# Designs tried in a protein design chat: VHH binders against Ni-sirohydrochlorin a,c-diamide reductive cyclase complex, component CfbD (cfbD). Part 39

Target 1, 370 residues: Ni-sirohydrochlorin a,c-diamide reductive cyclase complex, component CfbD (cfbD), of Methanosarcina acetivorans (q8tjz8)
Amino acid sequence: MTQKEISIIHPRPSSIVAALYTLRDLNVDVAILHGPPGCSFKHARLLEEDGIHVVTTGLDENGFVFGGHDRLVEVINKSIELFNPKILGVVGTCASMIIGEEMHDAVLEANPDIPVIEVEVHAGYHNNTRGVLFALESALDAGIIDRKEFERQEYLLIKATEVEKRFGAASKEYLAPSRGDLKYKVAKRLIELLKEGKKGLVIMNAKKETGYMFADITLAVSEVAAALGKKENLVNMANIDPELGLPRVRQHAQYIMRDFIAHGVEIHEIIGGMDEYPIAGEKVSELIKEKYSDYDFAVITGVPHAIPMENLQHMELISITNGPRQVLPLKEMGHEHVLVEIDLHPKTLGVSEIVESEFGATLREVAKEA
Key: E = the ipSAE of ESMFold2; O = the ipSAE of OpenDDE; V2 = 0.75 times the mean of E and O plus 0.25 times the DockQ between their complexes.

## First folded at step 19 (VHH; framework vhh_brivekimig_d4)

Design y1 (from w3 with S103Y Y104S; at its last look DockQ between E and O 0.77; V2 from the best seeds 0.78)
Fold by ESMFold2, look of step 19:
Structure y1 (fold): chain B 370 residues (1-370), chain A 123 residues (1-123)
Amino acid sequence: as target 1 above (370 residues)
Amino acid sequence: EVQLVESGGGVVQPGGSLRLSCAASGFTFSSYGMEWVRQAPGKGPEWVSSISGSGDTTLYADSVKGRFTISRDNSKNTLYLQMNSLRPEDTALYYCARGTGYYSGKYPRFDYSSQGTLVTVSS
């Protein structure tokens, strides 16, 4: 389908960065950046905290002309010796098709006994979904994922793009950042709703590792409701199906569900995998229509703009996002209360358990005076 | 006093089976999620499996999925781990742990654990 395009001028992540995070989601143990030193250095450091080793061939222009092949073979062999990886990634960062041919020949010469994902990300690409697609296509070629999973991921990327163009960061030419509504005020309102005996939905529709922080809001709301004797007025929904997604994405869902079990919080409706945030809203909407149409409010975390408004518009909505530029679009959709979890990425990258959110902490603090 | 006492460890050949038990006392067993954790020699603790208080929800680490089965008998206050198709990599001290049932600082997911029973998988 043809859609009207708008010109986007606010900052967007690069295709190279998107490819690297896709390799992490595939549980690549070592990623070799074939090219200049310092390429994507900030994100390489962050990925190393998440257990992926990022190394470089460190070539200047002369090195590519005269020794790029031999250097790549050397770095492949050294990486295997140093890290004993189960999956190796090789990312071409300065390349045309010619550089891609050099990478493949070097991989063949090194002849590692492990799968190698060879991905080529061109500097001229400004669409970060292409970086994800290149990494996934390379993983399919290497046999790391099957065709069914590749097609599912491709579909999800298309749907994610549609959501962002319609209601998200790509919905306007410029979206100013905002810190959202005051957390203390919204926490008091939520406690009032619970004290009044109102019935609420707590919907986590989180994108991958961001769920470690958004899940804390589910914990906090459940804890406060229990302290008020209102736990039975809540239904928890979450996109944490541990059987769906790339390996690291499934692991995030698994750890978050493990933590819910340990903290005694039930998830009444599983609405999809942690990569299915662009489409999980259809299941939420169907569930509300069929089972929960008489509910009074909803606490929606993660990607609230992906939830259709059709069956939510009669509810008082408390929505928590990590995107400061998402505040205006959510308000325009009809979300009365919009909160932002600032600095979510530094707090959730590399973790393997639920971490405290600002709103969760605020809720718990306000509840002490209730 | 909360007590968790495990049993059933031992030495088995690769491909063999063991069943671990964890007897619970001093608390309302059915009110708490439970888990199995293992610690291989020279390594840190590794989560193995979790089960909700009712037993309706179970969850497994990928390294054991399809081979291990967690269960509980709330009438006997006992948690179980059936381990099949054992591998040398499963060699570890296995212990059971009780979920906290509430948020606490830095999110510890359990508040009591057993002493552990050794499982050794070797030819």
Scores: ipSAE 0.677, ipTM 0.896, lowest interface PAE 1.4, mean pLDDT 85
Fold by OpenDDE, look of step 19:
Structure y1 (fold): chain B 370 residues (1-370), chain A 123 residues (1-123)
Amino acid sequence: as target 1 above (370 residues)
Amino acid sequence: EVQLVESGGGVVQPGGSLRLSCAASGFTFSSYGMEWVRQAPGKGPEWVSSISGSGDTTLYADSVKGRFTISRDNSKNTLYLQMNSLRPEDTALYYCARGTGYYSGKYPRFDYSSQGTLVTVSS
């Protein structure tokens, strides 16, 4: 049944932004936005906090008419001079698209002695994942990634899109943002479940750097369980395979795992890489069927809607997401408790250690009274 | 009092090997994850490797993966770092550090570290 293409009217990240984040994941040192200085400004600034230099060609009305080639050459040279990058990214914009010049010509003229990932992208794509794909294709061409990794990423991208269309932010024409359920109430319920001796799965299915905060929930649940003498009632699962993903993605997994080790939290099941959030649910389902079918509840963080419901139906579900628009879909899926960590993503950019979550903090506080 | 005392540092040729030890005292060693951190001259601290309390889980930075091996003997309260195929870029002060443990959600990753042992890789 050809899923009727719905016209989504709520805002979504652009392909330009997607490309920038992909460049970050590839450990690009400098990304040049070939466009106006305000293009993707918010995300550009966020990325700077994550260690990537983002600069713009500063195209203006004159540039729109007369071209941006010379300016791009200039900015490439200047970027090399200022930052001495190992890898340079050049990302197109709506402006560059309209101008119609080939960015590659400018790169050729500048003739940098370092790899350049050229991403000819604009914000007008229906599928915002195009930015990711274009970046990866260019990276492949530049020899930064191999074919195997490219194909893996492509596959994951497809799967991610499927998940979002079916259960995520792309599943409806409009999804109203919600803050979800009250964290205090849900914390109390979780504690009750633990006190009753219920068995629980703590499943982190996090997307890349968001894992730094979602991991805190794993910590908090473990801490509370331990305090109640119910540590053995929990099984921790996490998609933090340090061997999978682009360089930065692997690093996130490593750092999070490192922190789990440091805080004495055992991850009983590795369910994938931090870029495998779209398919990690398959492993979860298998594990539940094989080992954990008698468990009573699950705390699912990150991308809960990517976890198939078939083996979760008998469990009380506590889901934590960073997307306010995910609340309704999750509720409709049967997730009884849905929480939102507001502004989680900006809070996890540029970090290298687990960051305290609001729910984690709440849970810890409530537990003191229990 | 928690104490961590490292040993085994020295000067080695490129391609050589060293084994670092960290003797722990003053706490239940097996209850804590441990890690090695190094600091090269003029650089910030760099995480090297981690090991769980039980020793069942090990983790390595990409820069040392395949060359270094972290291990522990809980009966001896000792942490080890076997360093093989050493490179000049491995030159640093190496520290062992104790993870903060279960109840440290608001605390740094580690709460105690050793004084450091110097590893110099030079031809």
Scores: ipSAE 0.889, ipTM 0.964, lowest interface PAE 0.5, mean pLDDT 93
ESMFold2 (binder alone), look of step 19: mean pLDDT 80; pTM 0.800

Design y2 (from w3 with S103Y Y104E; at its last look DockQ between E and O 0.71; V2 from the best seeds 0.73)
Fold by OpenDDE, look of step 19:
Structure y2 (fold): chain B 370 residues (1-370), chain A 123 residues (1-123)
Amino acid sequence: as target 1 above (370 residues)
Amino acid sequence: EVQLVESGGGVVQPGGSLRLSCAASGFTFSSYGMEWVRQAPGKGPEWVSSISGSGDTTLYADSVKGRFTISRDNSKNTLYLQMNSLRPEDTALYYCARGTGYYEGKYPRFDYSSQGTLVTVSS
């Protein structure tokens, strides 16, 4: 069934931003935005908090007319001088696209002795995943990743797109943002389920660094269950395979796993890497069929809408997402309780340890009264 | 009182091996995840390896993966770090640390650490 391409009118991340985050995942030290100073400013600043230097060529109206080649060369050289990067990224913008100069010419002229990932991208792509692909292709060309990893990433990107089109933010022309259900109410319900001796799956299916906060929910549920003497009623699943993903993604998985270990939380099932959130549901479904078909409820964090509903239909579902626009789709899918961690992503950029979530905190607080 | 006492540090040649031990007391050892952390001269602390309370789950930093092995004997309340194929860059003070069991407010990864044992890898 050729899913009719719907015209989405709510805002979505641009391909420029996608490219920048991909560069981050590749542990690029410096990313140069070849464009005006304000291009992707918010995300650029966030990425700086995550350890990547983001600089711009500072193209202005004159640059738009007369070109940006010389400026790019200059900024490349300056970036090398200032930051001594191991890997350099150069990312195009709408401005550079309009100018029409080849970014590669500037890179050649600068002739850096380090790998350069060149991403010819702009914000005008219908599919924002183009930024990711372009970055990965360039990384492959530069020898930063191998073909196997490239193909893996490409596959995951396709799957992610499918998930978003079917159940995510790209599933409708317009999705109104929602804050979801009240955290207090849902916390109470979760505690009731535990008190009743119900068996629960705690499933973290998190996208990259967002896992740092979603992991807190896993911790909180475990803590509360333990306090109630029901720890054995829970099975923890998480997509934190430290061997899978681009370098930064693997690191996130490692750090989160490290923290789970430190806090005495056992992950019973590893369901994939932190870049495999689109397909982790397949493993979850398999596991449920094989081992956990008699469980009563599931707490799903991260990307709940990527988990197939086929084996979850009999469970009471508590889902926590960071996307306000995911609330309606999740409800329509049959998720009874849907919570949103507001501004989760910015809160997890640049961190290396589990970050307290609002729901986790709420759950802990409610449990004190139970 | 919680105590962690490390031993086994010393001077070794590149390519050599050392085994560090951390004797724990003052708490139920098996109930806590443990980790090794090291600090090289002029550098900040670096996480090396972690092991769950039961010992079933182990994790390593990329820098030591394949060379170091973390283990524990809960009957002896002892944590171990077998270090093989040592390199000059492994030179550091090595600490064992206890993971925090429960979150009260802020979530430190560990609450107690040893004094450290010096490992020097030099030709």
Scores: ipSAE 0.867, ipTM 0.958, lowest interface PAE 0.5, mean pLDDT 93
Fold by ESMFold2, look of step 19:
Structure y2 (fold): chain B 370 residues (1-370), chain A 123 residues (1-123)
Amino acid sequence: as target 1 above (370 residues)
Amino acid sequence: EVQLVESGGGVVQPGGSLRLSCAASGFTFSSYGMEWVRQAPGKGPEWVSSISGSGDTTLYADSVKGRFTISRDNSKNTLYLQMNSLRPEDTALYYCARGTGYYEGKYPRFDYSSQGTLVTVSS
């Protein structure tokens, strides 16, 4: 008798939402949704909470207008006046050759003095990869990115999927959410390791803007170690290469590095860009083998399951994720302590600086009592 | 007492160059990251560039990368910003700021700033 593996039932965003997230990463500040009746505009509004202005032409069965050309020209001009964007997105949903030509003709007539990315996104099937690729293909066609960057992004999407299937939320059919270990207890253990003179790696492998909160853990560990006279026992690694990624992703890395400099925290090893979280673990593993094999513990934030275990097996691992369903897979991989930053995404929307994490705050508080 | 005194602002034509200086006193200069910030009239502050306490790490906003160079001379307690290929949009009040440093807290990003020196780029 064999038991079937638990199937994956975790929710996924729609293709339209994924495309809009990608446009945000391209520094599109305003996206105009243009489409015939039946295209789903409701899901596009979710992105306004995530820092992109979404405007619609309002085409539906009740307001039918042949072509919609004049409406789109009007909305383009009004959106520029209202928001003064630096890059405008015009997203045709339920794309057909007719709506695509109407969209392009309207953009030409409006003739804005800013770049416009014209994206055709098919509504319907829920496929995050397809939505991302639609936006990237349109950006490539518009000359906003080159083919090298498009191929790099495509590669990273493939690698991210592989990581999640092997070690992440897609590794089992069902993964129950968990709050993880108690933050107070793990903070006490971490302080104990520092007081004992143990050598530690502090590794941030964060996904894009989530790094604004995970970087606070790097700050907090460094502050506590310094207060204990143990700062020289730590090596900080982070995937904040400011030259890699789509424009907004590079901006996140710049701001996080700027804030580390301002707080006097050194990052000893840059392990990749903030979109390279699926593969940055390879660099981490190489660095540990070459330079840090004698270290005793690691604090790993962001996407810890993307880091190979081969050179971490001997260390005590303290791992912080924002995925409550990631706790069990991390424990099964051998991570001794697993913590969850549950409200990370709402707290990092639209920010341009490091924000306090719950574990960072806990660690600072426990250190004052020690 | 912590003091930051900037100099070197002025009026230049587009394509010109200026060098800003920031003299620091009242603290161990080499222990602190420093940055340049600018503020155009009627607009909010814009981060321009940062440098670590040792000077080993530098960072630039995309709007100035390749044109501006931050540096420091820890023996003279002085921070510099070399500004080349200046454009009208670089017109702003420029000031230097000290990072919060070790063990003092995470916010705000800096705890002391200079009063500012005006840079005007115009034909």
Scores: ipSAE 0.608, ipTM 0.871, lowest interface PAE 1.8, mean pLDDT 84
ESMFold2 (binder alone), look of step 19: mean pLDDT 82; pTM 0.810

Design y3 (from w3 with S103F Y104S; at its last look DockQ between E and O 0.77; V2 from the best seeds 0.78)
Fold by ESMFold2, look of step 19:
Structure y3 (fold): chain B 370 residues (1-370), chain A 123 residues (1-123)
Amino acid sequence: as target 1 above (370 residues)
Amino acid sequence: EVQLVESGGGVVQPGGSLRLSCAASGFTFSSYGMEWVRQAPGKGPEWVSSISGSGDTTLYADSVKGRFTISRDNSKNTLYLQMNSLRPEDTALYYCARGTGYFSGKYPRFDYSSQGTLVTVSS
């Protein structure tokens, strides 16, 4: 009962939707939703913008009882004919899972000559982490990822949950949203630090595609520092290892690094993959202790609350998040300045290059006026 | 006057190799990141590879990783692309491009490109 009320007031993605986004990260070309039309499809438009064709078997309740198998075979064959995919996904939806239909027999009958990821998700599951796990288990079974990658993803999922419960938006029963500090004032402070000759760390710890916008802050800080003759006072850290993560995640890291190269911005420390934001803080902390303990300030973008404070507490911190409810937890941790990039996720979906951030634009404008 | 002049294109059999060169002039070559881009007939431009100004960082598109090697010789102002194990799908017009750098402060990713050299992988 209580899950229904929470879903109405504070909507949460279903496990089926979470599975679809995981298939996106695996670079699945076509995802077939097996079940009634409209179920869990409100995100399909955004997924198709990200390069996945989302189709449905379109069954009513009678179709599940008497012909779901045949319809799925038909849709598989037609999808291959129309889209010539390299990887096919089949995801059970709320109605098909209720009647217990077994999708595997239909896939065997269609016998496609490409890998198929079959995700069986019961309609009663509302935890999006379970949807991610089901999709990853299916990808392992299909040979798309190996056991080592599956175990790494499972570990990262656990760590992401821990970070949000300990320090993030889930750390308290109620967190009020905030727009954070004024971007203009923080930009002026940052420029002041640079003019004073202070040494700074610019740390991007971004979650997957959100990095396309957070990387612009790294660009803007580097550009302003160079204009002030202070480029050598900065060290850039980023979680953009292009060899870590599911295929789409690696592609994000690759494109962001390509853009850093094109704009002449060096990343001095690679702190992990773009799915490693829950644990990259350990490496950041070790690097600061070993090499950067004498630095004066840090600009931290993405998931700043995942970085341990032990070796940061002597620094002036400028932290940029995309979650309005994360402002209070960050300030309580000791982040002096906290900024929010609103609507970051919709603006970074489907892009293949760095996009301008509000703080990046503000910083560039303030620097021109100074 | 910024100039990027490439050479080394041609016709090659599948499995063969080619080495492209891009001679740069009119700017401080070592200060700029460089990339190779290709455009197959009827397709849009496709990023192939990037290299930092110092040459210390290289990056490759998945379609060419393990087969192509980008390099530069800053003393000769020359960018290179060594292409091995060529496939018919590598057939394209290849051109080099200069990154925009810090001081421009504006997008896009590159500001100058060469005219391109045709690579044909067939027969």
Scores: ipSAE 0.673, ipTM 0.892, lowest interface PAE 1.5, mean pLDDT 84
Fold by OpenDDE, look of step 19:
Structure y3 (fold): chain B 370 residues (1-370), chain A 123 residues (1-123)
Amino acid sequence: as target 1 above (370 residues)
Amino acid sequence: EVQLVESGGGVVQPGGSLRLSCAASGFTFSSYGMEWVRQAPGKGPEWVSSISGSGDTTLYADSVKGRFTISRDNSKNTLYLQMNSLRPEDTALYYCARGTGYFSGKYPRFDYSSQGTLVTVSS
């Protein structure tokens, strides 16, 4: 029965944006958007905060008609001159697609002495992961990543897509955004659980740089537990394996782990890399079955909906996500408390240290009165 | 008063080895994660390595992974950095730093650092 592809009508990130973030993860120094100056503007500016130079060919109406080849060559050369990049990315757009010129021709003409990741992409793909795949394929071709890593990434993309279709933002035609439950109320409940001597799992299953803020929740829970003399009641899990993922992803894991060490937080279980959020739940489930079946509650941050519910059903769940549209699916899954860190992603771009979360801050404040 | 005093720096040939020490005083050493940071001439600070209070968890920057080893002796209140296969790019002032510990959600990663010891790798 060909599962009728649900026509999703709420906005989703484009493949162009996905490609740009992938280039970032590959530590590309300069990404050239071959298109109008406004294409993916918001994300382009955000990425600049994360250390990647994003420039555009500035295609206009004339370019749409007469082509953008010469302009792309020019911008490639100029980018090299201005930024002296080690790796250059060139990303297509809807405009470049419509024009129909081969971006590769421009790259050949420019003939840069550095690797170039060429991503012929547009925003018209139904699956936004295409941008990621195209970028990775090009990176592979350029020798920036090996086949093993490529295959790993491809696998993870598939799994991520499955998770989103089943329990995430792609699970319904339309998901209304929600701010979730009140952070103060949930903080009180968490403190009550701790005071009662309940055993809890603190599970960070974060996607890449979002981990910088989600990690604060891990920190906050640990701090509060310690203050209550209940530190031993908690087990911390996190997908921060520093050996897994593309270069930038590994770096995020390293920095977060570094900060955990600095703040005296022990991660008892590493459940995967920061790009393995789609499958980290498998490890969590195994761990629960083997070691933590008697625990009473779980605080899950990042991508809670990727954690299988089979071994969580007996626990009171507190989930924190950065997606307002994830609230309803999580509630439907049986997560009793669902919180949203609003604008978490923009707040974690360009950072290299744990960033205080709203819930973490709230929890700390509430704990002072307890 | 919290004090961190580093030692062991010097001049070495490429491929050589050095062992840095950081003597800690004025606090319960074992309760704090520690880290090494270095600063090369004309560059910003670079995190090198971290170790948990118990010493059970260690972490390294990619630039030093496989070459450097962080360790600690809590009985001696001392942090160590064994540096092997040194390269010219490892030339820097090396600092030991104390993690802020618990209840530091709004505080920097570390709150105290040593004065630094110079490591020069040159032929």
Scores: ipSAE 0.888, ipTM 0.965, lowest interface PAE 0.5, mean pLDDT 93
ESMFold2 (binder alone), look of step 19: mean pLDDT 81; pTM 0.805

